# VH-VL binders against Vitellogenin-1 (vit-1): the designs that were tried, part 9

Target 1, 170 residues: Vitellogenin-1 (vit-1), of Caenorhabditis elegans (p55155r1310to1479)
Amino acid sequence: SVCKVQKNQIRTFDDVLYNTPLTTCYSLIAKDCSEEPTFAVLSKKTEKNSEEMIIKVIRGEQEIVAQLQNEEIRVKVDGKKILSEDYSAHQIERLGESDIVIELPEGEVRFDGYTIKTQLPSYSRKNQLCGLCGNNDDESTNEFYTSDNTETKDIEEFHRSYLLKNEECE

## First folded at step 1 (VH-VL)

Design r09 (framework fv_recibokibart)
Fold by ESMFold2-Fast, scan of step 1:
Structure r09 (fold): chain C 170 residues (1-170), chain A 119 residues (1-119), chain B 108 residues (1-108)
Amino acid sequence: as target 1 above (170 residues)
Amino acid sequence: QVQLVQSGAEVKKPGASVKVSCKASGYTFTGYFMHWAKQAPGQGLEWIGEINPHSGGTNYNQKFQGRVTMTRDTSISTAYMELSRLRSDDTAVYYCARGSIRYTYFDHWGQGTLVTVSS
Amino acid sequence: QIVLTQSPGTLSLSPGERATLSCRASQSISSSYLHWYQQKPGQAPRLWIYGASSRATGIPDRFSGSGSGTDFTLTISRLEPEDFATYYCQQYGSTPYTFGQGTKLEIK
C-alpha cells in the first residue's frame, strides 16, 4: 500500500483521496502508533501557498530532514548535513537528480521536494498506523480516525488532530 | 563477504554478569540492525532484543528487560550484549544476527557463544 | 505476544520421501513476516525461506513454503541426506519477535 501527498491532496493507504491545505506547521503524515513506535513521517510547506515541502522522518532515535535547496535535495541527519556519498550509510538512496528514498523498518518514503510517497505493507501486526495517510486496514471508507482514535467525517478536524502547531508556524 | 564473529565460550557463577561480543565485517556496520537470540541446550530460539548501531537505540524482549544491555562500538564494528544476575537457566548458546531495516528476516548469523552458568 | 506452534516436533523419514512441516500462529500474520530457518547440530541457524514462500539465495528448489493467516507450511518434495536438520519458523510482525519450537527432521 502507498500513500501520496502532493499539491494539498492526500491519497491514503486505503486509496481514499481527499483535499487538505497543508501548512507551514509539521503535520503527521504516517506513524507507527504502537506501544513502541518505530517510525514517523512528518511534512510541512516551506511557506504558505507553496507546493514545496520539507519532510522529517524519525526512525528510532534518528531524525532525517530533507528539502530542496537550489533545486537539489539536501539531507540532514540529526541536524548535520550529509553528502550523497554518505546516504547509503543512513539507509537513504538517490534515485534521480532530486529523488531520494528513505528506508523504514517496514517500507520506504520517496521524496522529490514536492511529492511524498510512503510505501508500507497493507497488513502488519507490528504497526498500528496513524496519521493523515490513514490506518492501512484494507477498508476504503469516507471515515477518518483522529490522533485520539475517534472517528470523524470532518477533514479539518482530522487534519487538525495531526497538526503540530507552534508559535512560529501556521 | 558478510561475517559476524562472536567471542569465545564463558563459564560464570550464578549472580555474575557476562558480556558477549559480535564483530561484523564485509558490510557497513551502521546500515543494519543487530539482533541477539538465546538457545538453551536442546531447545529452540528466543529473541532477546535489537540495537540500531547507527543511533545506539535498543529494544528488548520484556522477559530480559532489566537484565540485558546492548551496546556497540562503531570504530571497531562490534556489538555487545551484557546479561547480568545470571541464573542456571541462562545456560545457552547466544547468537548475534543481522537484520535489515528494510527486510524482516535475519540473513546472517554469528557462530554462537556458549555461556555456562554453574557453581 | 504471538506464539508459533510447529508440528510435528520430530519427523522421522527416509531420503527420497516428501516432508511437510507445519507452523501455526496464535494470531494472523502477514505472510511477508513469516520466515523459516534451517539449523544443523553445532551450527548457527541459516535463513531458508522468507516471506512465507521465497527461497533464500542458494536454497534448492525442492524446498517450498506456503500459507497465510495463521497456517504456514514448509514442504520438501524429495528429501536428500543433507536436508535432515531442525527447521524453525519465525515471525517479525510484532515484538517480541518469536520462533516456533522447531521441527526436527531425523533419518528413519
Scores: ipSAE 0.006, ipTM 0.480, lowest interface PAE 14.5, mean pLDDT 84

Design t01 (framework fv_retifanlimab)
Fold by ESMFold2-Fast, scan of step 1:
Structure t01 (fold): chain C 170 residues (1-170), chain A 121 residues (1-121), chain B 111 residues (1-111)
Amino acid sequence: as target 1 above (170 residues)
Amino acid sequence: QVQLVQSGAEVKKPGASVKVSCKASGYTFTSYYMNWVRQAPGQGLEWIGVINPSGGSTWLDQKFKDRVTITVDKSTSTAYMELSSLRSEDTAVYYCARDRYGSGTKYFDYWGQGTLVTVSS
Amino acid sequence: EIVLTQSPATLSLSPGERATLSCRASQSVSTSGYSYMNWFQQKPGQPPKLLIHDASNRATGVPSRFSGSGSGTDFTLTISSLEPEDFAVYFCQQRSNWPLTFGGGTKVEIK
């Protein structure tokens, strides 16, 4: 299964397409919401009216942050900038100057500053995934489940339930 | 040079367990996933599972979840696959193979030589 | 589980001939310009060796006579002119989804 975030649109793991602009606050894109979470993928906009994104991947005890700077992907691991020669040591692959793949425990995240593609095995985490990418349950419906596991048809309510709001973001 | 060296052939009785080792050298052990794949005589390849040596997380094919345990010893750069409750159908050559999921160039680019496990009474 | 079907099961050819091997997936293994299909060569008594990754890219040291093509569900491995060392079993493998799956193999044997 693949979830794609691009141009203020999200195509979920269950192939539902909807419009929801990200904000300058992190939104939870996809997460293992089981009793023992193994990963989380978060993203935010660089600027209020930009389609350019920053991605944060939490994998076990590691935090990986990637974004464009001068049209080149820059990566931080646990708050420290790393050079491209160190990417492989952190299970990150360059596909080009601005395109990277970050390995997850069960799958991968591809990022180029404007598009996020999260690919997970279809056999894993059915009904235990949460976030804007949906629950990967093989049901293409117009009903979304918020962070407290209640169903809604209101995209804004759905998105707000996965926003990590703080004092520095809007 | 990258090398994966597996333990020697095993002969087991039905109901026993077998533990196969795969010792890695020539690269940073924790930077690559380690997969286990088997091949019955004259048959195709069957994926068993994978481990991330950095954190110890494992993912197994559902067929094997109740009988397989994959572990690593980072101090010796060695991965292990233990298969329990052996049946005659488990007779196969067992391979370890490294990869970095998401990296085509470094995906299953090196394999161990294989360990023949024979299960017979 | 993505099922990979390889055809034919056996190709009997002579050195210098072209070999064309097919691999079909039960569902797409491609996303937005990337096809997560690999090809391996296996000789008797040896582990498999990576030939082609991501549908069309040759692995390091693989001769130019080997080429891969295809996207979505239909993939082909072509050997333009068989050399004696090319008589082997060839397996396709998808890395689009876990569990990882292999095709049943195509044996290229000498006529």
Scores: ipSAE 0.005, ipTM 0.491, lowest interface PAE 15.4, mean pLDDT 84

Design t02 (framework fv_retifanlimab)
Fold by ESMFold2-Fast, scan of step 1:
Structure t02 (fold): chain C 170 residues (1-170), chain A 121 residues (1-121), chain B 111 residues (1-111)
Amino acid sequence: as target 1 above (170 residues)
Amino acid sequence: QVQLVQSGAEVKKPGASVKVSCKASGYTFTNYYMNWVRQAPGQGLEWIGVINPSGGKTWLDQKFKDRVTITVDKSTSTAYMELSSLRSEDTAVYYCARGHYYDSSGPLDYWGQGTLVTVSS
Amino acid sequence: EIVLTQSPATLSLSPGERATLSCRASQSVDSYGNSYMNWFQQKPGQPPKLLIHAASNRATGVPSRFSGSGSGTDFTLTISSLEPEDFAVYFCQQSNEYPLTFGGGTKVEIK
């Protein structure tokens, strides 16, 4: 099952397509919301009117941040910039100058600076996934649960519940 | 109103340990990284390390990895920095400073008032 | 680690004059299209105060007379017209990678 985020549009793991106002604040795209979280995927826009994104992947206790810089993907692991020759040591694969794959415990995240594709097994972590990509439970009618596990039909409310707002972002 | 309030001044003997606290208020404690920085009298600023309060993971400068432990107590919104095996060169004002959760490379925007640690025989 | 060198060590100026402070990094502090160089002001007995972040962005409440510029390895803090409260020590600081590092400081003192 694949969730795709690009151009202010999200196609969830359960194949529901919707539009959302992505911002310069990090939004929680997908997370293991069990009692022992194993990963989280977050993203934000580089600028208010840009389609270019920054991705943050938290994998266990490791933090990975990636973004385009001069048409090349730049990667930081735990706050330190790494070169592409070191990617494999961090379970990151380069597919091209601007295309990477970050391995998750069960699945992967593909990123090219504009599009985020998160792939997870649909039979894994049912009703334990949260975020803008939905709960991956093979039932599209169960989409749109907020961060406190309350059902909503308001996309703005859904998005706001997964938005990590601070005083510097908008 | 964001505030970081640190514990009071300490006088320690060489070889002892010191634990400095930093109590945060006015924001969601777990949403911002907490950094520790020191300044010897009349000298510049030296970064010690940072903690993500949400998971408790720390990143330390190599100079301090053998002697420093940074921890948090989420229930009291308090961060701690413990420095062991104190030497006279550790005499400094120790600051906590808020970073940014969404960008671990973000600026240090709010600082505690500082805690003077004096190491003398 | 990235070493930051500030110059001059001391600037002796009068109120109303322009102050120009330099900071040079041993390697680029640019990532993700941004230059992660920050500037702090420190007065005796006080913690540092953030003035500029990401090379050129003024922090909230910082007067417009303070401006930052530069990219890569060369950065400048400018105070267009010194006020009495601006006589202080200024530090540059990179946040491009861990460990975070600070320059040695430039003291702006009254002539």
Scores: ipSAE 0.007, ipTM 0.561, lowest interface PAE 11.2, mean pLDDT 85

Design t03 (framework fv_retifanlimab)
Fold by ESMFold2-Fast, scan of step 1:
Structure t03 (fold): chain C 170 residues (1-170), chain A 121 residues (1-121), chain B 111 residues (1-111)
Amino acid sequence: as target 1 above (170 residues)
Amino acid sequence: QVQLVQSGAEVKKPGASVKVSCKASGYTFTGYYMNWVRQAPGQGLEWIGVINPNSGGTWLDQKFKDRVTITVDKSTSTAYMELSSLRSEDTAVYYCARSRYSSSWPKFDPWGQGTLVTVSS
Amino acid sequence: EIVLTQSPATLSLSPGERATLSCRASQSVSYYGTSYMNWFQQKPGQPPKLLIHDASNRATGVPSRFSGSGSGTDFTLTISSLEPEDFAVYFCQQYNNWPLTFGGGTKVEIK
């Protein structure tokens, strides 16, 4: 299965397309919402009217943040900037100046500053996933599940339930 | 210069396991994914799975999940595919093939020369 | 999984003729102008050889008589004028979604 986020549009794991602009606050894109979470993927815009994004991947106890700086991808692990020669030690691959792949326990996230592609095996975690990418249940529906597991048809309500709002963002 | 060289043909009995190797040369082994694909005689291509040599992470087609293990040895730039509980339907040529996740070219190139695995009693 | 259907199964032509091969996907393999569709050529006893990547881009060293087109679910491989070495089996392959899948192949044979 694959979820893709680009240009204010999300294609969920179940192939539902919808429009929702990201903000300068982190939104939860995809997460293992089981009792023992193994990963989470979050993203935000660099600035209000930009299509450029910042990605945050939480994998076990590690926090990985990546973004473009002068057309080159830059990576921080647990708040520390790392050089590309250290990427492999953190299960990160650089496949170009602005293209990285971050390993997940059961899949990967590809990021180039403008596109997020999260790829999971079809058999991995049906109905245990949550976030804007959906639950990966092989059903294309008009129903979305919010962060409190309530069904909604309102995309704005759906997005707001996965938004990590604070005083520094909008 | 960029090459994938596979181990030789194998003949196995039903219920046995087989381990096929794929030795890479001419590029940075950890910079690319390694795929495994099989082809039964006279039939089409069937993707088995892929490994990220850098992490050892694997993703398999659902139909192979309980019988296939893909591993790598970074020190020798070699990938391995082990298939257990062999059946006559597993008789096929098994290929390794390099790919990139990025949009850079080339993609799904090169391929190994293939390893014929024959399962017969 | 995405199912790729190739047609015709067999195409019987003479050298110099144009070959047109079809590949249809059960769901779209395109996003934002990029179609994640490859074409391979396979001759007996050999591994597949990459001809076209991303639907329309020729691989290095592939003759200009080969061209690819299409987007979404419908893709075409065209050989403008068949040469003797072009009689082979051709496979399409998508890499937009996991698992990666191949079409059943089209055999281009001498009439």
Scores: ipSAE 0.005, ipTM 0.491, lowest interface PAE 14.1, mean pLDDT 83

Design t04 (framework fv_retifanlimab)
Fold by ESMFold2-Fast, scan of step 1:
Structure t04 (fold): chain C 170 residues (1-170), chain A 122 residues (1-122), chain B 111 residues (1-111)
Amino acid sequence: as target 1 above (170 residues)
Amino acid sequence: QVQLVQSGAEVKKPGASVKVSCKASGYTFTSYAMNWVRQAPGQGLEWIGVINPSGGYTWLDQKFKDRVTITVDKSTSTAYMELSSLRSEDTAVYYCAREGLRYSDHYSFDYWGQGTLVTVSS
Amino acid sequence: EIVLTQSPATLSLSPGERATLSCRASQSVSSYGKSYMNWFQQKPGQPPKLLIHGASNRATGVPSRFSGSGSGTDFTLTISSLEPEDFAVYFCQQSYSTPLTFGGGTKVEIK
């Protein structure tokens, strides 16, 4: 299954569509919420009124950050900028001039600077997933579980529970 | 070398429960999912469900949801499938099958147990 | 659920002949360049054996005479030249969505 994040709209793994404004603070999009997490996908806006995104993928001990710079996708691994010739060494593939795929332990994240598509198997990890993309459990009515596993009908409460707020972001 | 060894044949009466075991060896038990599939004599394959041993999370076919429980014992690298309220149409060979959890593996069943014949008769 | 339809139900062939087996899914089992269709061989009294995973990848130890192709909803298993040990039942299986489902099988039998 696929979760798509674009502009202020999220289509979850269970195909629930909702609107929530992303901010300049990182939001947790999708994560392995098991006892031993293997990945997390986070995203934020480049600036308050922009639709342009920055993506952060945590994969084991490795942190990958990608964003557009001068209409080209740029990638940092563990804070260090890498060139496209080094992408394959980090399980990253460039599919187009501004389109990359980052391999996850189970699945992949495709990013073009504006849209985030997270592809995961529809069953293998669905009950272990958390974040704004939902839990991928083939139930359309339970995608609003907060970070402390409490059900809510309030999208703002849902989003706030997955927001990594600091003094420098809004 | 990877092996899946299942428990022996069972004969049960209608209304009873059966618990089939599948003991894994030769790999890290929690890194692969374990599926259960059955096959009635002369019939095709029917998927029952799967468990991810790492978290204990299960997914079942709706037709089995009320009668099947899949569990694991990590200390013995053993998966279990328990089927309750047995009927004559549950007579089948029950297989466990290992499934790769990585996207690159296409979630294929690469190793199978030898099968356990469960016969439901009065 | 995704329904898989295999055709033909039975193929009666001689050793050395080519076998072509079809599997059609009721909806696409492909996403982002990957197809979640697998093929298994089953002989009497034995568990199924994985032949092909991801539509076209041969499993370890599977002879080169076996090949898989297709994407989306239409998939094919081909045995280029049948050996005596290839007379068996073949099942397709989708791993795209729960419940996981199998086709009804194609029996390849001696003419």
Scores: ipSAE 0.014, ipTM 0.579, lowest interface PAE 6.9, mean pLDDT 86

Design t05 (framework fv_retifanlimab)
Fold by ESMFold2-Fast, scan of step 1:
Structure t05 (fold): chain C 170 residues (1-170), chain A 122 residues (1-122), chain B 111 residues (1-111)
Amino acid sequence: as target 1 above (170 residues)
Amino acid sequence: QVQLVQSGAEVKKPGASVKVSCKASGYTFTDYYMNWVRQAPGQGLEWIGVINPSSGSTWLDQKFKDRVTITVDKSTSTAYMELSSLRSEDTAVYYCARVTKVGATRYYFDYWGQGTLVTVSS
Amino acid sequence: EIVLTQSPATLSLSPGERATLSCRASQSVDYSGNSYMNWFQQKPGQPPKLLIHDASNRATGVPSRFSGSGSGTDFTLTISSLEPEDFAVYFCQQRSDYPLTFGGGTKVEIK
């Protein structure tokens, strides 16, 4: 299953397509919402009304942040910038110029500065996933469960429940 | 020299299970993903799934996820694909094929096993 | 899933002629400026052999008469002058998204 985020549009793991304006605050895209989470994928816009994104991947206790800088993708691991020659040591691969793959415990995240593709086995973590990408349960009618596990038909409420708002973002 | 050598042909009855092996040599087994692809006689290719031999993590096509198990034995550099609840429609040649997972720019099937014919008939 | 449609299903030509094979994807296989479409050749009783990877890159040992082109949803495999050994089935395959998918194949046969 694949979830795709780009241009204020999200295609969930269960192939539901919807529009939601992403902000300069991090939104939770996909997460292992089991009792012992193994990963989380978050994203935000670089600027209000920009299509350019910043991605944050939490893998175990490791934090990976990637974004475009001078038309090239740059990566930080636990707050420290790493060179592309070190990517493989951190289970990060370059598929092309300004295009990376971050390996998850089960699955991967592809990112190019504008588009985020998260790929997970649908049988793994089934009904334990949360975030804007949905729960990956093969049922398209129940993708809109908020962070407090309440079903909603309001996309704005759905998005707001996964938004990490603070005073420095909008 | 890279080689992928698969187990021999199998004839099974409907409802049975089959386990096909793929023994790798000539490279570091854990540096490449191993895929399974099948082809019914005279038909096209159908992707079944992939395993990362280093972690044991798998990604399967949803059509097969309830019936297929892919595993590896790192000590013998061998990948296995087990398909259960066999139907006549599962009659096909099953191939293993490797894909690089390091170096990023080459995610394609570069070496294939010779294929294993699985025939499901009563 | 991304559906790949190949045309024609069968192409009947003579040695020395140019072959042009089409592969169309139900959605774009482009990602970050790259087109993730591969081409394979298959002869009876053999596994598929990689010819072209990532739209236009010839695999090691593949003759120069084989070339690939295209981007987005429309891709072409060209054989500039058919040799006797080129009469085979050709499949396109995308690696842009899981599940990985193949086209139905184009059979290049002697006229």
Scores: ipSAE 0.006, ipTM 0.535, lowest interface PAE 11.9, mean pLDDT 84

Design t06 (framework fv_retifanlimab)
Fold by ESMFold2-Fast, scan of step 1:
Structure t06 (fold): chain C 170 residues (1-170), chain A 121 residues (1-121), chain B 111 residues (1-111)
Amino acid sequence: as target 1 above (170 residues)
Amino acid sequence: QVQLVQSGAEVKKPGASVKVSCKASGYTFTRYYMNWVRQAPGQGLEWIGVIDPSGGSTWLDQKFKDRVTITVDKSTSTAYMELSSLRSEDTAVYYCARDEYDFWSGTFDYWGQGTLVTVSS
Amino acid sequence: EIVLTQSPATLSLSPGERATLSCRASQSVSTYGDSYMNWFQQKPGQPPKLLIHDASNRATGVPSRFSGSGSGTDFTLTISSLEPEDFAVYFCQQSSNYPLTFGGGTKVEIK
């Protein structure tokens, strides 16, 4: 199961496509919303009118942040910049100058600065996933569950429920 | 301890070429990018380019692209900068400088002592 | 290329005084959360020495009287109380884009 975020659009794990622009504040894209979360994927825009994104992956207690700079991905682990030759030590694979894969406990996240692709096994935590990517339950009618587990047909309400407002959002 | 030791001063005629060396010690040579920066007498700093010692890939400022070659010798942990077709305005102190992280970081944590290249007119 | 303009060109002060040095970039050198501006100190006959990296982080061993601030296109280096050894030339340098570029320098000289 794959969720794709690109060009102000999200294609959920259950293959529902909808339009929602990210902001300059982090939005929760996908997360293990079980009682013992194992990962979270968050993203935001670099600028209000840009399609360029910054990704944050929380894997256990480790924080990985990646963003594009001079057409090459730059990576920080727990706030510290790392060299590309050290990526494999952190379960990160470089596929090109601007394309990386971050391994999750079950699955992976691929990022190139403009596209986020989160891939999880089909058996992975059905109905315990949350975020803008939906719950990966093979049922397209329930992709709009808010952070308080309430169904909505309002995409703006859905997105707002997963927006981490720690700053002024644009 | 990290050290960058450069070759000695050079005096060249216009039209000649010069090759400056920078010998690194105290760290794993291939893990850090090596930059070259020059400074004309009494003037500011001017970035020339950078090399990835691991693969030999280089990135140069456009104005030096047709006259500068940057290379490395991994067996001696030495970086080289060769500047051809010398002009009097190339008179400057040439520095090598290590990039603390990858080249997107652009921080110069250690510098060589500098090599004065004088081009007489 | 990104052009960096430093002001003033020369700052004449006495020991104990506060120094504030400006660096302005022709384009933003910041992405959200990070600003790619470094500051170097240079004394006559010596190579430059890193003081501040990524706008506000002091390099190892740099005294606490040195601080950096700013984002986007406007950056400042502040020396809270000048010591005799602080009279030098200071350069800003952007690490956002190749080619890497430096400001023209600010000379801090004794009055």
Scores: ipSAE 0.000, ipTM 0.487, lowest interface PAE 14.0, mean pLDDT 84

